# Ledger of designs, part 12: VHH binders against A disintegrin and metalloproteinase with thrombospondin motifs 9 (ADAMTS9)

Target 1, 201 residues: A disintegrin and metalloproteinase with thrombospondin motifs 9 (ADAMTS9), of Homo sapiens (Human) (q9p2n4r1735to1935)
Amino acid sequence: LPQNCKEVKRLKGASEDGEYFLMIRGKLLKIFCAGMHSDHPKEYVTLVHGDSENFSEVYGHRLHNPTECPYNGSRRDDCQCRKDYTAAGFSSFQKIRIDLTSMQIITTDLQFARTSEGHPVPFATAGDCYSAAKCPQGRFSINLYGTGLSLTESARWISQGNYAVSDIKKSPDGTRVVGKCGGYCGKCTPSSGTGLEVRVL

## First folded at step 4 (VHH)

Design e54 (from b8w with A33E D99E Q100Y W102F; framework vhh_6fv0_2)
Fold by ESMFold2-Fast, scan of step 4:
Parts: C-alpha cells; structure tokens; sequence
Structure e54 (fold): chain B 201 residues (1-201), chain A 122 residues (1-122)
C-alpha cells in the first residue's frame, strides 16, 4: 500500500488530485493528494466539519456587547493594533497540510483555507487587538473527528503579548480543540512555531 | 446608585509627583476591575491603567510604565494612582472608571467619576 502521495503516483499510476487511501503508521487513512501532475505532490487531511468548526481568528473589530470587555474594540495608539494592523483576519479550513515524515500539521499552509475577513491567519492560531487586558477576543477551532487523527497530548500553545492570556480546551481524545487567545493586543500560537504533532487513532 | 469621586489632582513642576484617589460606593467594589483613564485638552480619552479586583494584577499604558503605580484598598472602597516623574504630556483630566468602554467613533461607560485635573508646568 502507498505511504504517501508520491507513492500513489508511482505505484498506482495516479496523476489526478484527489482522495487516496494511504497506510500511515499502521492505519489506512484517507488523504487528499494535491499537485499530482508534479514531482512534489503534497498531503492534506480533509476536515469533515470544515469551515464551521475549523477556523482561526485575529480579532480586530468593535465589540457590539461592551459588557464582555471594557474598551469595546477601541483602537489603541499604544499597542501594535494601530490603524495599519495587518494581522487581523479570519480564515476557515476545508483541508490542512500534513507532513507524514514528522507527523505534524503544517499550520501555515493555507492552500485549502478561505480568508473571509482581513489577512490570512494560520491554523490553530488566534489573537486580538482592540480588546482589554485579560479579555481575549480571538478564537480558533480544531475538529479532527472523522479523519483518523488526533493531536498528541504534548500539543501546547504559547501566549505572546504583554497582557495576553489563552483559554484552550482540548477533548480527552485530542480530536477537538477550541481556544480563546489575546487580551488587549495578544495572540497564541503552537509552541513548536508552525507545527502541531498528530497521531493515528 | 454607583458613585465614583476622584481627588488629588493639582499643579506640579516636571519631575514632580501626585497621588490620585477615587472613592467608590453603590456597588461591590471588590468584585470589579477598576481603571484610570485621562483626557487632555483637544485630545481623545485614553486608557492609563487597570487593576484586577483583588489588586494582584496591574497593567499600564507603555508611556507611564515605571512612573505610575495603581493600587486599591478593598476594605475602604478606594482606588489610587501614584504618579511619579510627571511630564508635560501627562497633563489631563484624570477619571477613575468601572467597566470602561471606548471606540474610535465615540466613548461610553458603565460609570465614570467627575475627574480631577492634573497640570504639569512651571
């Protein structure tokens, strides 16, 4: 059985992008192979719950409910959230890139992401600017249910920013993670930078 | 009936010090974060400092860090702002606030006091 998209191309003579079954760490997983016309095809995991439960947000807009946070979306000249703040955005994901050698999700591969507001935001990343200290407004959502994969128990996030906090909740099986990140002008990102380690269920 | 009453403002020379006080009543003071905000003539309202309900966490505008210290006495329902090494840029009307709200198109709040004037000049 093929173990990666390059082997699908070689062993099965496949040349079209699409879903293929690969043997990964002793399990048959459905993997989307992209770039099959080239010598460097890429592996992606299709997310069953798509856009609604797989998204990343850096919040940069006014709050409608001022009781949730003091300062209610105010722009602050004394933080990175100035008028030209380019990190604000909302990205949702139908598929995410996986490195089958390291078993890491490559969070910065946005090939199957849709950015509906502002600037692209990597998978598993959230933040804000225009909020109050300890009042995170950015959010991310991960749902790997149905993919045959889960995040490892070692998956961790770091908070960045003088007033930043993160509230990250992970299901016991590691298939579902939600995060709220930020606080005044802050963010959270995976501790390994751009990668999140996964395992087969 | 929420009431906030500021005091302690005045005129100082550059490099001088002032301590502002805010007496609170009409709500459970120890259950709320409190804020200091200021407004200079012909300028917008700006956030200066935040203190947690317990007093265990404090936050400051970058330009006042190391010079200003916020504190509170929950037994006396009083908020303080110790201002050292005052600069001309610090001259403003200072307000204490409960649940401060602000955006680029306007200002609103749950409650703010009447303010106390700080002037930094010769």
Amino acid sequence: as target 1 above (201 residues)
Amino acid sequence: QVQLQESGGGLVQPGGSLRLSCAASGFTFSSYEMYWVRQAPEKGLEWVSTISDSGGSTYYKDSVKGRFTVSRDNAKNTLYLQMNSLKPEDAAQYYCAKEYYFDSSGYWEDYRGQGTQVTVSS
Scores: ipSAE 0.000, ipTM 0.125, lowest interface PAE 13.9, mean pLDDT 80

Design e55 (framework vhh_6fv0_2)
Fold by ESMFold2-Fast, scan of step 4:
Parts: structure tokens; sequence; C-alpha cells
Structure e55 (fold): chain B 201 residues (1-201), chain A 121 residues (1-121)
């Protein structure tokens, strides 16, 4: 059984991008092989729950009064806000890049991301320029359920910015993470920089 | 070097008026929204007003609406706060501050030394 997309080309004579079964760490996983017409095909994990549960956001609204947390931190169309934070963006993910040697998700590979608002935002990243009042509005969502993978116990996030805060919730099995991140102006990113370490279930 | 210098504070009786000024240097004043914030004894910083970079949009704390007017003169790099019908609750050190439009650091990245407003019966 092939262990990576390069072996899929070599051992099975496959030249088409698509889903292939690979033997990874002793388990059979479905991996999307991209760039199969080249000598450097890339491995991606298809997200079963797709766009609705795999997204990253830099929230575009700024409070006129950054010292408050109106509506108990909930988002409302009638906020005393301006929609002028030009770093704002929303990216959703159908597939995410995996490095099979290090077993890390490469969060900055946006090949199968769709940016529906503003600027591209890496996987597992969120931020805003909303409030200094510990009221983060930027969101990210990760759902690896059905992929055969989960985040390791050591997965962590760092907050960046003087007024930055994060509220991150991870499921016990590591397949689901939701984050709220932001400040005035703040963000959170994986503590390892661009990578999230995964294990095979 | 970014510098903000407030002036115009003083002692007034309830119902009186003061005009505060903030002289800005070391940055392109016309590119930044500006804030007025205040701090009374025994209290934290309170936001008072925001003015957009062009002066076209202004926003106020509810308790000062109709009494205070923020304005700016981009040709003179100066921000103003006209304070009318002053109340004892308005007594505070008043600061101007430059907005942080981009970045991951706080909204009060630059503020001045402040000017004191005292309202005495």
Amino acid sequence: as target 1 above (201 residues)
Amino acid sequence: QVQLQESGGGLVQPGGSLRLSCAASGFTFSSYDMYWVRQAPEKGLEWVSTISDSGGSTYYKDSVKGRFTVSRDNAKNTLYLQMNSLKPEDAAQYYCARDQYFGSEGWLDYRGQGTQVTVSS
C-alpha cells in the first residue's frame, strides 16, 4: 500500500488528482493527492464537515467605544461599530494540507480554502480589532471528525497583542476545536507557528 | 517621535464651558481617527468621543451627547473638544489619543500628558 502521494504515482501509475487510500502510521486513511501531473504531489485531508465547521475569521467591526463589551459579547447588526478594519477576512476550508513526515497540518496552505470576505486567513487562526474590554469576536472552527485524525493533547494557541484575549475550547478526543480571539487589535495562532500536530485515531 | 499635547483645562463652575485642544506631531495626523478619553479620581479611563480622520463622523459617550462637540483641523494638526453645560461628574484629567487602525497592540498606543478639568460648586 502506498504511504504518500508520490508512491501512489509510482506504485499504482496514477496521474489524476483525487482521493487515494494511504497506509499512514499503520492505518488506512483517505488522502487527497493534488498536483499528480507533477513530480511533487501534495497531500490534503478532506474535511467531512467542510466549510460550515472549518473556518477562520478576522472580524471586521470596530467599536466606537473600545472600552466596552456591548450585548455581553454577542454580535449584533445594530452595534455602535464601524466596518473599516481592512485586515478583516473570512476563509473556509474544504481540505487542509498535511505533512505526512512531521504529522502536522500546514495552516498557511490555502489551496482548498475559499475566502468569501476580505483577506485570506490561515487555518486555526482568528482575530479582530473590536474591543479592548476582553471581548473577542474573531472566530475559528476546526472539525476533523470522520478524517481518521485528531489534534494531539499538546495543541495550544498563543494570543498576540497588548489587549489580546482568547477563549479556546477543545473536545476531549481532539477532533473539534472552536476559538474566539481578538482584542484592539489582537489575534491567536497555533503556538507552534504555522503547524498543528495530528495523530491517527 | 509621536507627540500629543493637551491644553485648555481649568476650573469652572457647574454650567460653565471649556474648550480643550490637542496638538499632534510626529505622524500624519489626517490619516488617523482620534479619541478623547478621561480619568476621574478613583475611576478607570472612560471613553468620551471619537472623530474620524476626515472629521466627517463623530461619536460620543451617552452622558455627554448634546453638551460636548469634538472637531479637528487637519491643516493645523489639532484636535478640539468643546465642553458646554459642564457637570461635577465631568471633572477629570482629559487625554487625547491616536487610534490604532492596524496592528495587534492597544488602542491607546499614543496619548498625551493630559489636561485637568475641575468643576466646583
Scores: ipSAE 0.005, ipTM 0.327, lowest interface PAE 12.4, mean pLDDT 86

Design e56 (framework vhh_6fv0_2)
Fold by ESMFold2-Fast, scan of step 4:
Structure e56 (fold): chain B 201 residues (1-201), chain A 121 residues (1-121)
Amino acid sequence: as target 1 above (201 residues)
Amino acid sequence: QVQLQESGGGLVQPGGSLRLSCAASGFTFSSYYMYWVRQAPEKGLEWVSTISDSGGSTYYKDSVKGRFTVSRDNAKNTLYLQMNSLKPEDAAQYYCAKDLTWEGSGYLDYRGQGTQVTVSS
């Protein structure tokens, strides 16, 4: 069995982009091979729960008074907010790039991402400029259920920026992660930089 | 009154290491962002590193990333800068500073006397 998209081309004579079964770390996984007409095909994981549960956001609203945490930290359309944060954006993901050599998701590969608001936001990243009162509003959501993959126990996030805070929750099996990040123009990103390590379930 | 006392500077060869310390008093250290800044004899003041009040967030000048590590011990009211792989261009008087606000405004308050770092063969 092929172990990457280049071997799919070589061993099966396949030249079309599509889903293929690859032997990864001793297990059979469904991988989307893109660029199969080129010498450099790329591996992507199709997200079963799609855009609604795989997204990254830099929240665009700023409180007029950044020392408050109104509505007990919940989002409300009636906040006393300005909407002038230039880094704001929302990206949702149908597929994410995987490096099969390192077993890392390449969070900055946006080939199968849709940016519906503002600026593109990498996978597993969130931020805001909402409040300095420990009231982060930026969100990311990861759902790898059904992909055959999960995040490793070593998956961690770092907070960066003015009074940055993060609240990251990971399911015991590592298939589901939700984050709230921000804090006065703060953000959170994977601690490994642009890579997020996964394992085969 | 606010006091900051830097120490740990000295003379090292290129590629050497130094660990700077900053002892803080007169304010609630654990509530403030802290900064390292430096000034070479013919240059203006340069920002080097920032650390959040909890120590959970750190930021660095591009030229020192991967070589310098800022940390803090809130129980001892002490800020540190571990400097590895020192280059001649790192030679400067190093100062610690606190933020003006608990929110991390990025504006500095109460620099100490500084500690001299010299890099030469």
Scores: ipSAE 0.000, ipTM 0.074, lowest interface PAE 18.2, mean pLDDT 85

Design e57 (framework vhh_6fv0_2)
Fold by ESMFold2-Fast, scan of step 4:
Structure e57 (fold): chain B 201 residues (1-201), chain A 120 residues (1-120)
Amino acid sequence: as target 1 above (201 residues)
Amino acid sequence: QVQLQESGGGLVQPGGSLRLSCAASGFTFSSYSMYWVRQAPEKGLEWVSTISDSGGSTYYKDSVKGRFTVSRDNAKNTLYLQMNSLKPEDAAQYYCATDLYWGSDSWDYRGQGTQVTVSS
């Protein structure tokens, strides 16, 4: 019956953060309600496959000589690379924020993200400054399987930056997306900026 | 048709300075990164510097960092390389390059280059 976390408080008398079943677009979904002691609780989707398959990276290793793509674009521990790119970072996600009114993932809400390297990187974002065109090294991974949600057909990414290239692969049902982004220096982000539209399966 | 024309090379004493220019035409210059690369006799092409399309980001080979400064004037479709404190190891043919027409090689350069000689 409740359709959002504020209704969970109102209709069920719940006051603790946790997982609750909500009726969303005619389907019963499990939603994590955060801030349940406040007047404005927030909705998050718990990712069944966790941070191993839900992550965003701006690759921090820069080539000393950007005139060629080493190892045919494969990463190597033995690369002659600088680690001086200040925008570099790696964030993994256990839960992602959802706006139930617009049905968009809010990619910049990092409340349940862990940044294990460098700077925080929004959900569904990747990039690099690898310094060689056609040599993207940044990665993102999205796995919504088991959440009851999938990305819509309208979900798109924009490549931005200096000879940026993107290689984005989506599963037919929209629950799985992997991206490889960057090149000389750049990133890929959702075309709507910070929002990523989802639908109920 | 893409045209890149380098100039400004010459003979200089160690510790001297030169300013290289690259006049670009045939493409939307302000939309593409530009590169300076060099080739010494009997050696391969060596990357020297990169500048982003807006000029907001610049990158340098470690051995030239602090001595060379790359810049661009998008209104004039011109790329520059200011070379200070020149060393004998900097002697080479210098090319400006863009990857507008990528092939199986790493980038496409259209100019004949400009020769830099450092003699003591």
Scores: ipSAE 0.000, ipTM 0.122, lowest interface PAE 15.0, mean pLDDT 82

Design e58 (from b8w with A33D D99E Q100G W108Y; framework vhh_6fv0_2)
Fold by ESMFold2-Fast, scan of step 4:
Structure e58 (fold): chain B 201 residues (1-201), chain A 122 residues (1-122)
Amino acid sequence: as target 1 above (201 residues)
Amino acid sequence: QVQLQESGGGLVQPGGSLRLSCAASGFTFSSYDMYWVRQAPEKGLEWVSTISDSGGSTYYKDSVKGRFTVSRDNAKNTLYLQMNSLKPEDAAQYYCAKEGYWDSSGYYEDYRGQGTQVTVSS
C-alpha cells in the first residue's frame, strides 16, 4: 500500500488529483492527493464537516473604549465599534495540508481555504483588537471527526500580543477544538508556529 | 521593512516630566492605530495608551489618565507620549507599537521598537 501521494503515482499509476487510501502509521486513511500531474504531489486531509466547523477568524470590530467588555463579552452588531482592523479576515477550510513525515498540519497552506472576508487567516488561528478587558471575540474551529486523525496532547497554542487572551477547548479525543482569541490586537497560534501535531486514531 | 525607533527616556525625579518620541518608517503610518506599552524589570508588558490612525481618539490605562497624553504627527510619521507627574511605578522600558498582522508563514508579531528606558528616582 502507498504511504504518500508520490507512491500513489508510482505504485498505482495514478496521475489525477483525488482521494486515495494511504497506509499511515499502520492505519488506512483517505488522503486527497493534489498536484498529481507534477513531481511534487501534496497530501491534504478532507474535512468531513467542512467550512461550517473548520474556520479561522481575525475579528474586525474594535471597541472605541478598549477598557470595557460590553454585553458580557458576547458579540453585538450595535456595539460602539469601528471596523478598521487591517488584519481582519475569515477563512474556512474544506481540506488541510498534512506533512506525513512529521505528522503535522501545515496551517499556512490555504490551497483549499476560502477567504470570505478581508485577509486570509491560517488554520487554527484567531485574534482581534476588540478589547483589552479579557473578552476575546476572534474564533477558530477545528473538527477532524471522520478523518481518522486527532490532535495530539502536545498540540498547544500560544497567545501573542500585550493583552492577548485565549480560551481554547479541546474534546477528550482531540478531534474537536474551539478557540476564542484576541485582546487588543492579540492573537493565538499553534505553539510550533505553522505546524499542528496530529495522531492516527 | 517596518521600523520603529523610540527616544526621550531618561532619569527624572518623582513629579517630573518626560516626552517620548517614536519615529516610524516602512509602512503607511497614517493608516494604523499606534500604542505605547511598557515593561518594568521582572514584570509583564503593560498597555499604556492607544491613539487612533487619525489622532481623533485616545485611550489610557487607568493609572496614567490625566498624567499622560498620547499624540501623533502623521506628516512626520512620529508618535509621542507626554508623561507628567511621573511616579516611581512608571519606571519601565517604554515601547511604541503597531498592531500586528499575519505574515505568509503564519507568524504573528506586534511591531515594536527597541524601547527607551524611563527611570524615576530621587
Scores: ipSAE 0.006, ipTM 0.214, lowest interface PAE 12.1, mean pLDDT 85

Design e59 (framework vhh_6fv0_2)
Fold by ESMFold2-Fast, scan of step 4:
Structure e59 (fold): chain B 201 residues (1-201), chain A 121 residues (1-121)
Amino acid sequence: as target 1 above (201 residues)
Amino acid sequence: QVQLQESGGGLVQPGGSLRLSCAASGFTFSSYDMYWVRQAPEKGLEWVSTISDSGGSTYYKDSVKGRFTVSRDNAKNTLYLQMNSLKPEDAAQYYCAKDSLYWGDTYFDYRGQGTQVTVSS
């Protein structure tokens, strides 16, 4: 069985973008092959739970007094707030890019992302410009259930920003991660740069 | 490199006035909202005022509203804070800070070293 999209093209004579079964680390996985009319096809994982559970947000409702955390830390869209269109955004994901050599999700590949608000936000990333330190409002959600993949135990996030904090919850099997990130204009990103390491379940 | 240099602080009597200045360099000043923040001894940072990138909108902490006026001169890359009717509670180190529309470290993407305001009591 082919092990990547280039082998799908070579071994099966396939030239159309679509879902193909690949043998990856000893398991049969469904991978979407894009760019099959070129010599450089790319591998994507189709997310079974789609964009309702796979999204990244930089929350852009900004208070005029950034030293306070109002409403017991709760998010309020009805605040007397400024808009921040440059940093703010919401991106949801139907498919995510995978590097089959390194077994990392390439979080900055937004080919199958939909940005419904503001600026595109990479996969597994969140931030805000809402309120005081320790009042994070940005969210990300990852659901790899049904893909045959999970995040490794080494998958970690770093908080960036002098007052940034993150509240990240990962399921024991690594298929589900939710994050709440921010604090002033703080963010959280994967600690391995732009990549998230995955393993075959 | 982003650089912010505050000046104009000093010792005044209650009811007195001071004008603070902040000279900015290393970024496109006219593209960023600017902040004045202060920190009294052994206290956290306290937001004082915000001015929009164009100067068209200003916002103030309730306790300074009507006494303080923020302004900017985008041609000179300079931010100002006119402080009137100073009270002992206004004594603090005052910082100017730039806002970041990108994913910055804080609402205050960068702060200068500050200028001290002391109100005799």
Scores: ipSAE 0.000, ipTM 0.210, lowest interface PAE 12.9, mean pLDDT 82

Design e6 (framework vhh_6fv0_2)
Fold by ESMFold2-Fast, scan of step 4:
Structure e6 (fold): chain B 201 residues (1-201), chain A 121 residues (1-121)
Amino acid sequence: as target 1 above (201 residues)
Amino acid sequence: QVQLQESGGGLVQPGGSLRLSCAASGFTFSSYAMYWVRQAPEKGLEWVSTISDSGGSTYYKDSVKGRFTVSRDNAKNTLYLQMNSLKPEDAAQYYCAKDQYWDSGYWEDYRGQGTQVTVSS
């Protein structure tokens, strides 16, 4: 059994993009191979729960009082707070890129992401700007259930920005993570920068 | 419709031998590489061996190398796994698998029954 998409081409003679069985760290996992007509195919993990449970948001609207959380019990969606705020957006993910050598999700590979609002937001990233101090409004959701992978116990997020805080909850097996990040103008990202470490279940 | 039926499992003592068979139908058997995979209780699915479509190339998981031998009879549409010097760590449900796309829905057919190998003394 091949261990990566290049070996799928070499050992199986496959040339079409699609799902293949790969042997990864001693276990058989389903991996989507993209770019199979090229010399540089890429590995992606298909997310069983898709875009409803795998998304990243940077919330770009102001709350009524910068010291209150939440604004009147809900977000304010009618504010045109900054037309050129390029970090605000919502991206959802059907597949995520994996580096099989380092066992890290490449959070900035948006090949199978859909940005339905604003600008692209990397996987496992959330933030806000113009919200309320110490009241994180940006959210991310990760659901790796059914992929054969989970986040490692060492997976951590760093918070950066003005009055920034983060509230991140991880399931015991590491397959499910939800985060709220921000707090006026703040962001949280995986501590490794662009990578998020995973392990085989 | 692809059909694979495994047989030959059983209970053996450490150091014993078993020969597994996989009867294939519903596809041109001689045109596809075949695999043996296994799953022990509370563990994930593990690759065990690969055999090319002609039978000219074989590959093995390091821990079974020298003890297991994969072979095929293309005239009989049958895949075999000869398992010698069995160890407790080899106890698992064994499945044969055709070279395939995961998203084709074939995996559930391959994960049907399998054949159980138990190694205990």
Scores: ipSAE 0.000, ipTM 0.090, lowest interface PAE 21.9, mean pLDDT 79

Design e60 (framework vhh_6fv0_2)
Fold by ESMFold2-Fast, scan of step 4:
Structure e60 (fold): chain B 201 residues (1-201), chain A 121 residues (1-121)
Amino acid sequence: as target 1 above (201 residues)
Amino acid sequence: QVQLQESGGGLVQPGGSLRLSCAASGFTFSSYAMYWVRQAPEKGLEWVSTISDSGGSTYYKDSVKGRFTVSRDNAKNTLYLQMNSLKPEDAAQYYCAKDHYWDSEGYYDYRGQGTQVTVSS
């Protein structure tokens, strides 16, 4: 059985992008092979729960005075907010890139991402510029359920920004993670950089 | 409206068994993964098990592996937890939960009163 998309081309004579079964770390997983007409096809994991549960947001509403934390810290669409934060954006993901050698999701590969607002936001990241100290409003959501993969126990996030806070909730099986990140234009990103470690379930 | 109704708890001796049930309504049960979570007196919620929407994948907290088995009947909109070899540390209020991320314990959305499991220590 092929172990990557290049072997799918070589061993099965396949030339079309699509889903293929690959033997990965001793288990049979369904992997989307992209760029199969080239010499360098790429592996992607199709997200069963799609873009409704796999997204990254830099929250675009910014208070006129960002030193305040109104509404008991709650986010309100009807706020008297500026919407001029140029780093703001929302990206949702149908498929995510996997490096089968390192077993990491490549969070910056946006080939199968849709950016519906503002600027593209990498997988597993969030941020804002909503208000002052420790009022995070940016969100990310990860759902690897049904993919045969989960995040490793070592998966961690770091907060970046002088008043930044991250509230990260990871299911014990590693298939689901949600993050609420921000605070005075803060953000959170995986501590491992642009790679997010996964394991086969 | 999501409605979850747990049952099957009770008092059992150490080493005994109980089977918990959760009757679900108000959503398409077969489209959601389900969880069992528990809360001992004056402690936080603790995840116990997960089952996929089809029932084809199950996951367990390390301390209950080999003793607990989660299952579901999508035709009856019912979730089950078979608990064998019960220990005093398993004594807790048990809740079933639908996938939910944004509030409370992060992943747990429970609507029922739960079902109490007591183990004589």
Scores: ipSAE 0.000, ipTM 0.179, lowest interface PAE 11.6, mean pLDDT 82

Design e61 (framework vhh_6fv0_2)
Fold by ESMFold2-Fast, scan of step 4:
Parts: structure tokens; C-alpha cells; sequence
Structure e61 (fold): chain B 201 residues (1-201), chain A 121 residues (1-121)
């Protein structure tokens, strides 16, 4: 049984991009093989809940009085705001790249991402420039339910920026994570040492 | 249109004090938070302090907490930084700024020409 997309190409003579069953860590998983007409096919995980529950945002609205946290920290699109933050963006994901050797999601592979506003934002990343006072407005959402994979208990995020904050909630089984990140033009990203490690359920 | 003019820097001995001023014009001063940032000779721009539009909230870099106090006089369109117990590592060009962004490039909007602070024994 093939263990990666290169073996699918070699052992089955397959040359077409598509879903294939791979034996990963003793379990059969559906993996999307891309670039099958090349010497370097790539593995992607198709997200059952699609881009409505798999997205990354750097919130682009900035308050005129950015040291306050108005509306008790609630996000309002009708705020007294400007949209001049150059790092702002929104990306949603139908498939995410997996490194089957390290069992990590490659968060910067945007091949099956759609950026609907601003600049591309990597998977599992959020930030803002809304206000200075611990008032995070950026959001990310991860839903791996139905993929056969979950995040490990060691998956972690780092906050970047003075007075930046992150509020990250993870389901006990690691299939669902939501993050709220930012505050004072800050952001949160997966730890660079571990990346976003997954395990087979 | 937007103009910021810093003053009050100088040479001081370790443990000494200085008060920096920033005169603002060309915008409605009391509608905006204001920032102090600094740049040492061999380092990048570094955030020092923030004050809200009303003066009701203040924030400081950890290394200056308890020693520096930011304040503002909205009637005079003036921002201040009171610096006490100055250390050699505080020596830098000090700037006031209207906007603050942290990105890979460390972007700052509408900063002035700056005022030099030197700390020597």
C-alpha cells in the first residue's frame, strides 16, 4: 500500500491529481495528491467543513482612538474606524498541505486557499491593528473533523507584539481550534519549532 | 500638514532626569493616541510608551516602567515624557508618533525629527 503521493505515482502508475487512499501511521487516510504530472507530487488534506470553518484573518479596521477597547471588546463593523492596515487579509482553506514525514501542517502552503480580502494569511494565523489595549479582533478557525487527523496536545501558538494577546480554544480531541489574536497591531502564529503537528485519530 | 516637533533632550549623568516635549499640529490632537519611540545608535526603532486620547490609559516598555511617565496637555496639543533614573541603555534619539504599526518592517507614521538623549558619566 502506498504511503505518500510519490509512491502512488510509482506503484499504481497514476498521473492524475485526485484523492488517493494512503497508509499513514498504520491507518488508511484519504489524501489529495497534487502535481502528479511532475517529479514532486505534494500531499494535501481535504477539509470536510471547507472554508466556512477553516480560515485566517488579519483584521483591517483600526480605531481612531486605538488605546481604548470600545464596545467591551466586541467587534463592530460600524466602528469609527479606518481600513489602512497594510497587513490586513482574509484567507479560507479547502485543503491544507501536510508533510507526512514530520506529520506537520505546512501553514504557508496556500495552493488551495482563497484570499477574499487584502493579503494572504497563513493557516492557523490571526492578527489585527484594531486597538492597543488588549483588544484582539483577528480570528482563525480550524476544523479537522472527518479528516482522520487531529492536532496534538503539544500544538501551541506564540503572540507577537507589545501588549499583544491571544485567546485560543481547543476541543479536547484536537479536531477543532478557534483563535482570537491581536491587540496593538499584534498577531499569533504556530510555534516555529513545532509547526502545527497532527496525529492520526 | 501633520507636524510633530520634539524637544527637551540633552546630556545627563546616570540617575538623572529629563522631560521631553512633543508639539503637535495639523490634526485634532485629542482624537488620537500618541506614542514615544526611540532609536539607539546600533539598534532599530523601539516602542517606549503609549498614552490614550484622554490621558486615561498609559502603557510602557517593561524596561522603563516605574522610571518613565507619559502625559499630555490636550489644550496645548503637547505630549510629554518624564524620564527619571536614566540609565546608559536609555541613550537614544527619541521620537513622538501619531500612529504605531508592528510588521516585519517596523512601520511608524508621522514621527517627528526627534530629540537626542545622551547618558554619560
Amino acid sequence: as target 1 above (201 residues)
Amino acid sequence: QVQLQESGGGLVQPGGSLRLSCAASGFTFDDYAMYWVRQAPEKGLEWVSTISWSGGSTYYKDSVKGRFTVSRDNAKNTLYLQMNSLKPEDAAQYYCAKDLYWSESGYFDYRGQGTQVTVSS
Scores: ipSAE 0.000, ipTM 0.142, lowest interface PAE 13.6, mean pLDDT 82

Design e62 (framework vhh_6fv0_2)
Fold by ESMFold2-Fast, scan of step 4:
Structure e62 (fold): chain B 201 residues (1-201), chain A 121 residues (1-121)
Amino acid sequence: as target 1 above (201 residues)
Amino acid sequence: QVQLQESGGGLVQPGGSLRLSCAASGFTFSDYYMYWVRQAPEKGLEWVSYISSSGSTIYYKDSVKGRFTVSRDNAKNTLYLQMNSLKPEDAAQYYCAKDMEWGSDYYFDYRGQGTQVTVSS
C-alpha cells in the first residue's frame, strides 16, 4: 500500500487529484492528494466537520476603552467598538496540509481555506486587538474527528503580543481543540519547533 | 435555548445493564457530536464516550470499551448509552453534552440535569 501521494502515482499509476488510502504509521488513512499531475504532490487531510468546526479568527472589533472587559467577557454585536483592526480576518478550512515525514500540520498552507472576512488567518491561530483587560475575543476551532488523526499531547500554543492571553480547551483524545486568544493586539499560534504534531488513532 | 434531558438511570447489581437516553431540543441535533460524561461522588467530571453527528465515528474511554455502546436517533433527536456488565466503579451521575459551540467558553456546551446510576448488590 502506498505511504504517500508520490507513491500513489508510482504504485497505482494514479494521476488525478483526489482521496486515496495510504498506509501511515501502520494504519490505513484517507488522504487527499493534490498536484498529482506534478512531480511534487501534496498531502491534505479532509476535515469531516469541514469549515463550520475548523476555523481561525483575528477578531476585528476594538473597544474604544481598552482597559475594560464589558459584558463579562462575552462577545456583543452592539459593543462600544471600532472596526479598524487591519489584521482582522476569518478563515475556514475544508482540508489541511500534513507533512507525513514529520507528522505535523502545516498551518500556513491555505490551499483549501476560505477567507470570508478580512485577511487570511492560518490554521489553529486566533487573536484580536479588543482589550488590555484579559478579555480575549479571537477564536480558533479544530475538529479532527473522523480523520483517523489527533493532536499529540505535545501540541503547544505560543501567546504573543501586547497583553496577550489565551484559553485553550482540548478534548481528552486530542481530536477537538478550541482556542480563545487575544488581548490588546495579542494572538496565539502553534509553537515553533514542534508545530502541531499529529498521531494516528 | 439548548436543552438536554437525561433519563434511564437506576439501581442495578454488578454485571447488570441499563440504557440511558438523552432528549435534545433547541438546536439542530443532527449537526453536532454528542458526549456522555459522568461524575462519581468526590470525583471530577470524566468523559465516557462521544459519537459523531452521523453516528459513524464513535470513541470510548478505555475502562468502558466493550461494555458500553453509544448510539443516536437523529429523527427523534435522542442520544443513547447502552451500559452492559456494570461495575461498582461505573456508579455516577451521567450527563449528556453537546460539542463545543462557537462563542462558548465551556468545553462541554450545556449538560442536562443528569441521571443517577447506582451499582450495588
Scores: ipSAE 0.000, ipTM 0.120, lowest interface PAE 14.6, mean pLDDT 84

Design e63 (framework vhh_6fv0_2)
Fold by ESMFold2-Fast, scan of step 4:
Structure e63 (fold): chain B 201 residues (1-201), chain A 120 residues (1-120)
Amino acid sequence: as target 1 above (201 residues)
Amino acid sequence: QVQLQESGGGLVQPGGSLRLSCAASGFTFSSYEMYWVRQAPEKGLEWVSYISSSGSTIYYKDSVKGRFTVSRDNAKNTLYLQMNSLKPEDAAQYYCAKDQYWDSGYFDYRGQGTQVTVSS
């Protein structure tokens, strides 16, 4: 049975981009093979819950008073804010790149991402320049449920920047992670840099 | 070619005063928000004050409010921090900084700083 998209080409004679069943770490997973007409096809995981639950945001609003946390930390688009943070962006993901050798999601591969606002934001990343008062507004959302994969128990995020703060919640099975990240100005990213290690369920 | 040059630090006794200056060059000073930040030995960077590009909006760290006054002279490309009623906890290296941008990193346009010591 094929174990990667290059083997799909070799063993099944397939040349079209699409979903294929691959044997990964002893289990059958549905993997999207892209670039099948080339010698270097790429593996992607189709996100069953789609781009509504898989997104990354650098929030573009800055408080006029950065020493406050209004609305008890709740995000309000009607805040007393400037809307001028140049790093702002929103990217949503229908598919994410997987490296089958290392078993890591490549967070910077945006081939199946849609950037609806500002600058592209890597998967599993969020930030803002909203407040210095532990009041993060930038968001990311990961939902791997139904993909056959989950994040490992060791998956961690680091906070960087001035007054950087993060509030990250991970489900016990590792299929769901939601983060609020920010500062004045701050962000959170996976601790391994651009990779998120996954395991087969 | 952005440069920020701080000056005006020194040794002062508790209750004393100092006026810090920051000379800016290499960018349109009047278009940018400015910050004063400080770092005591073996401690992280600490925000002290913020001033908007026009000078009309000003914010301070709670512990310095009422004692420190930030101001700017856009015609002279200079930022100031008037420090009154200095306390031992105010001893630090003081930096002026241009507003942080995600791609530029953490207050990457600060200069060498100016040392403030509060002791008898």
Scores: ipSAE 0.005, ipTM 0.206, lowest interface PAE 12.0, mean pLDDT 86

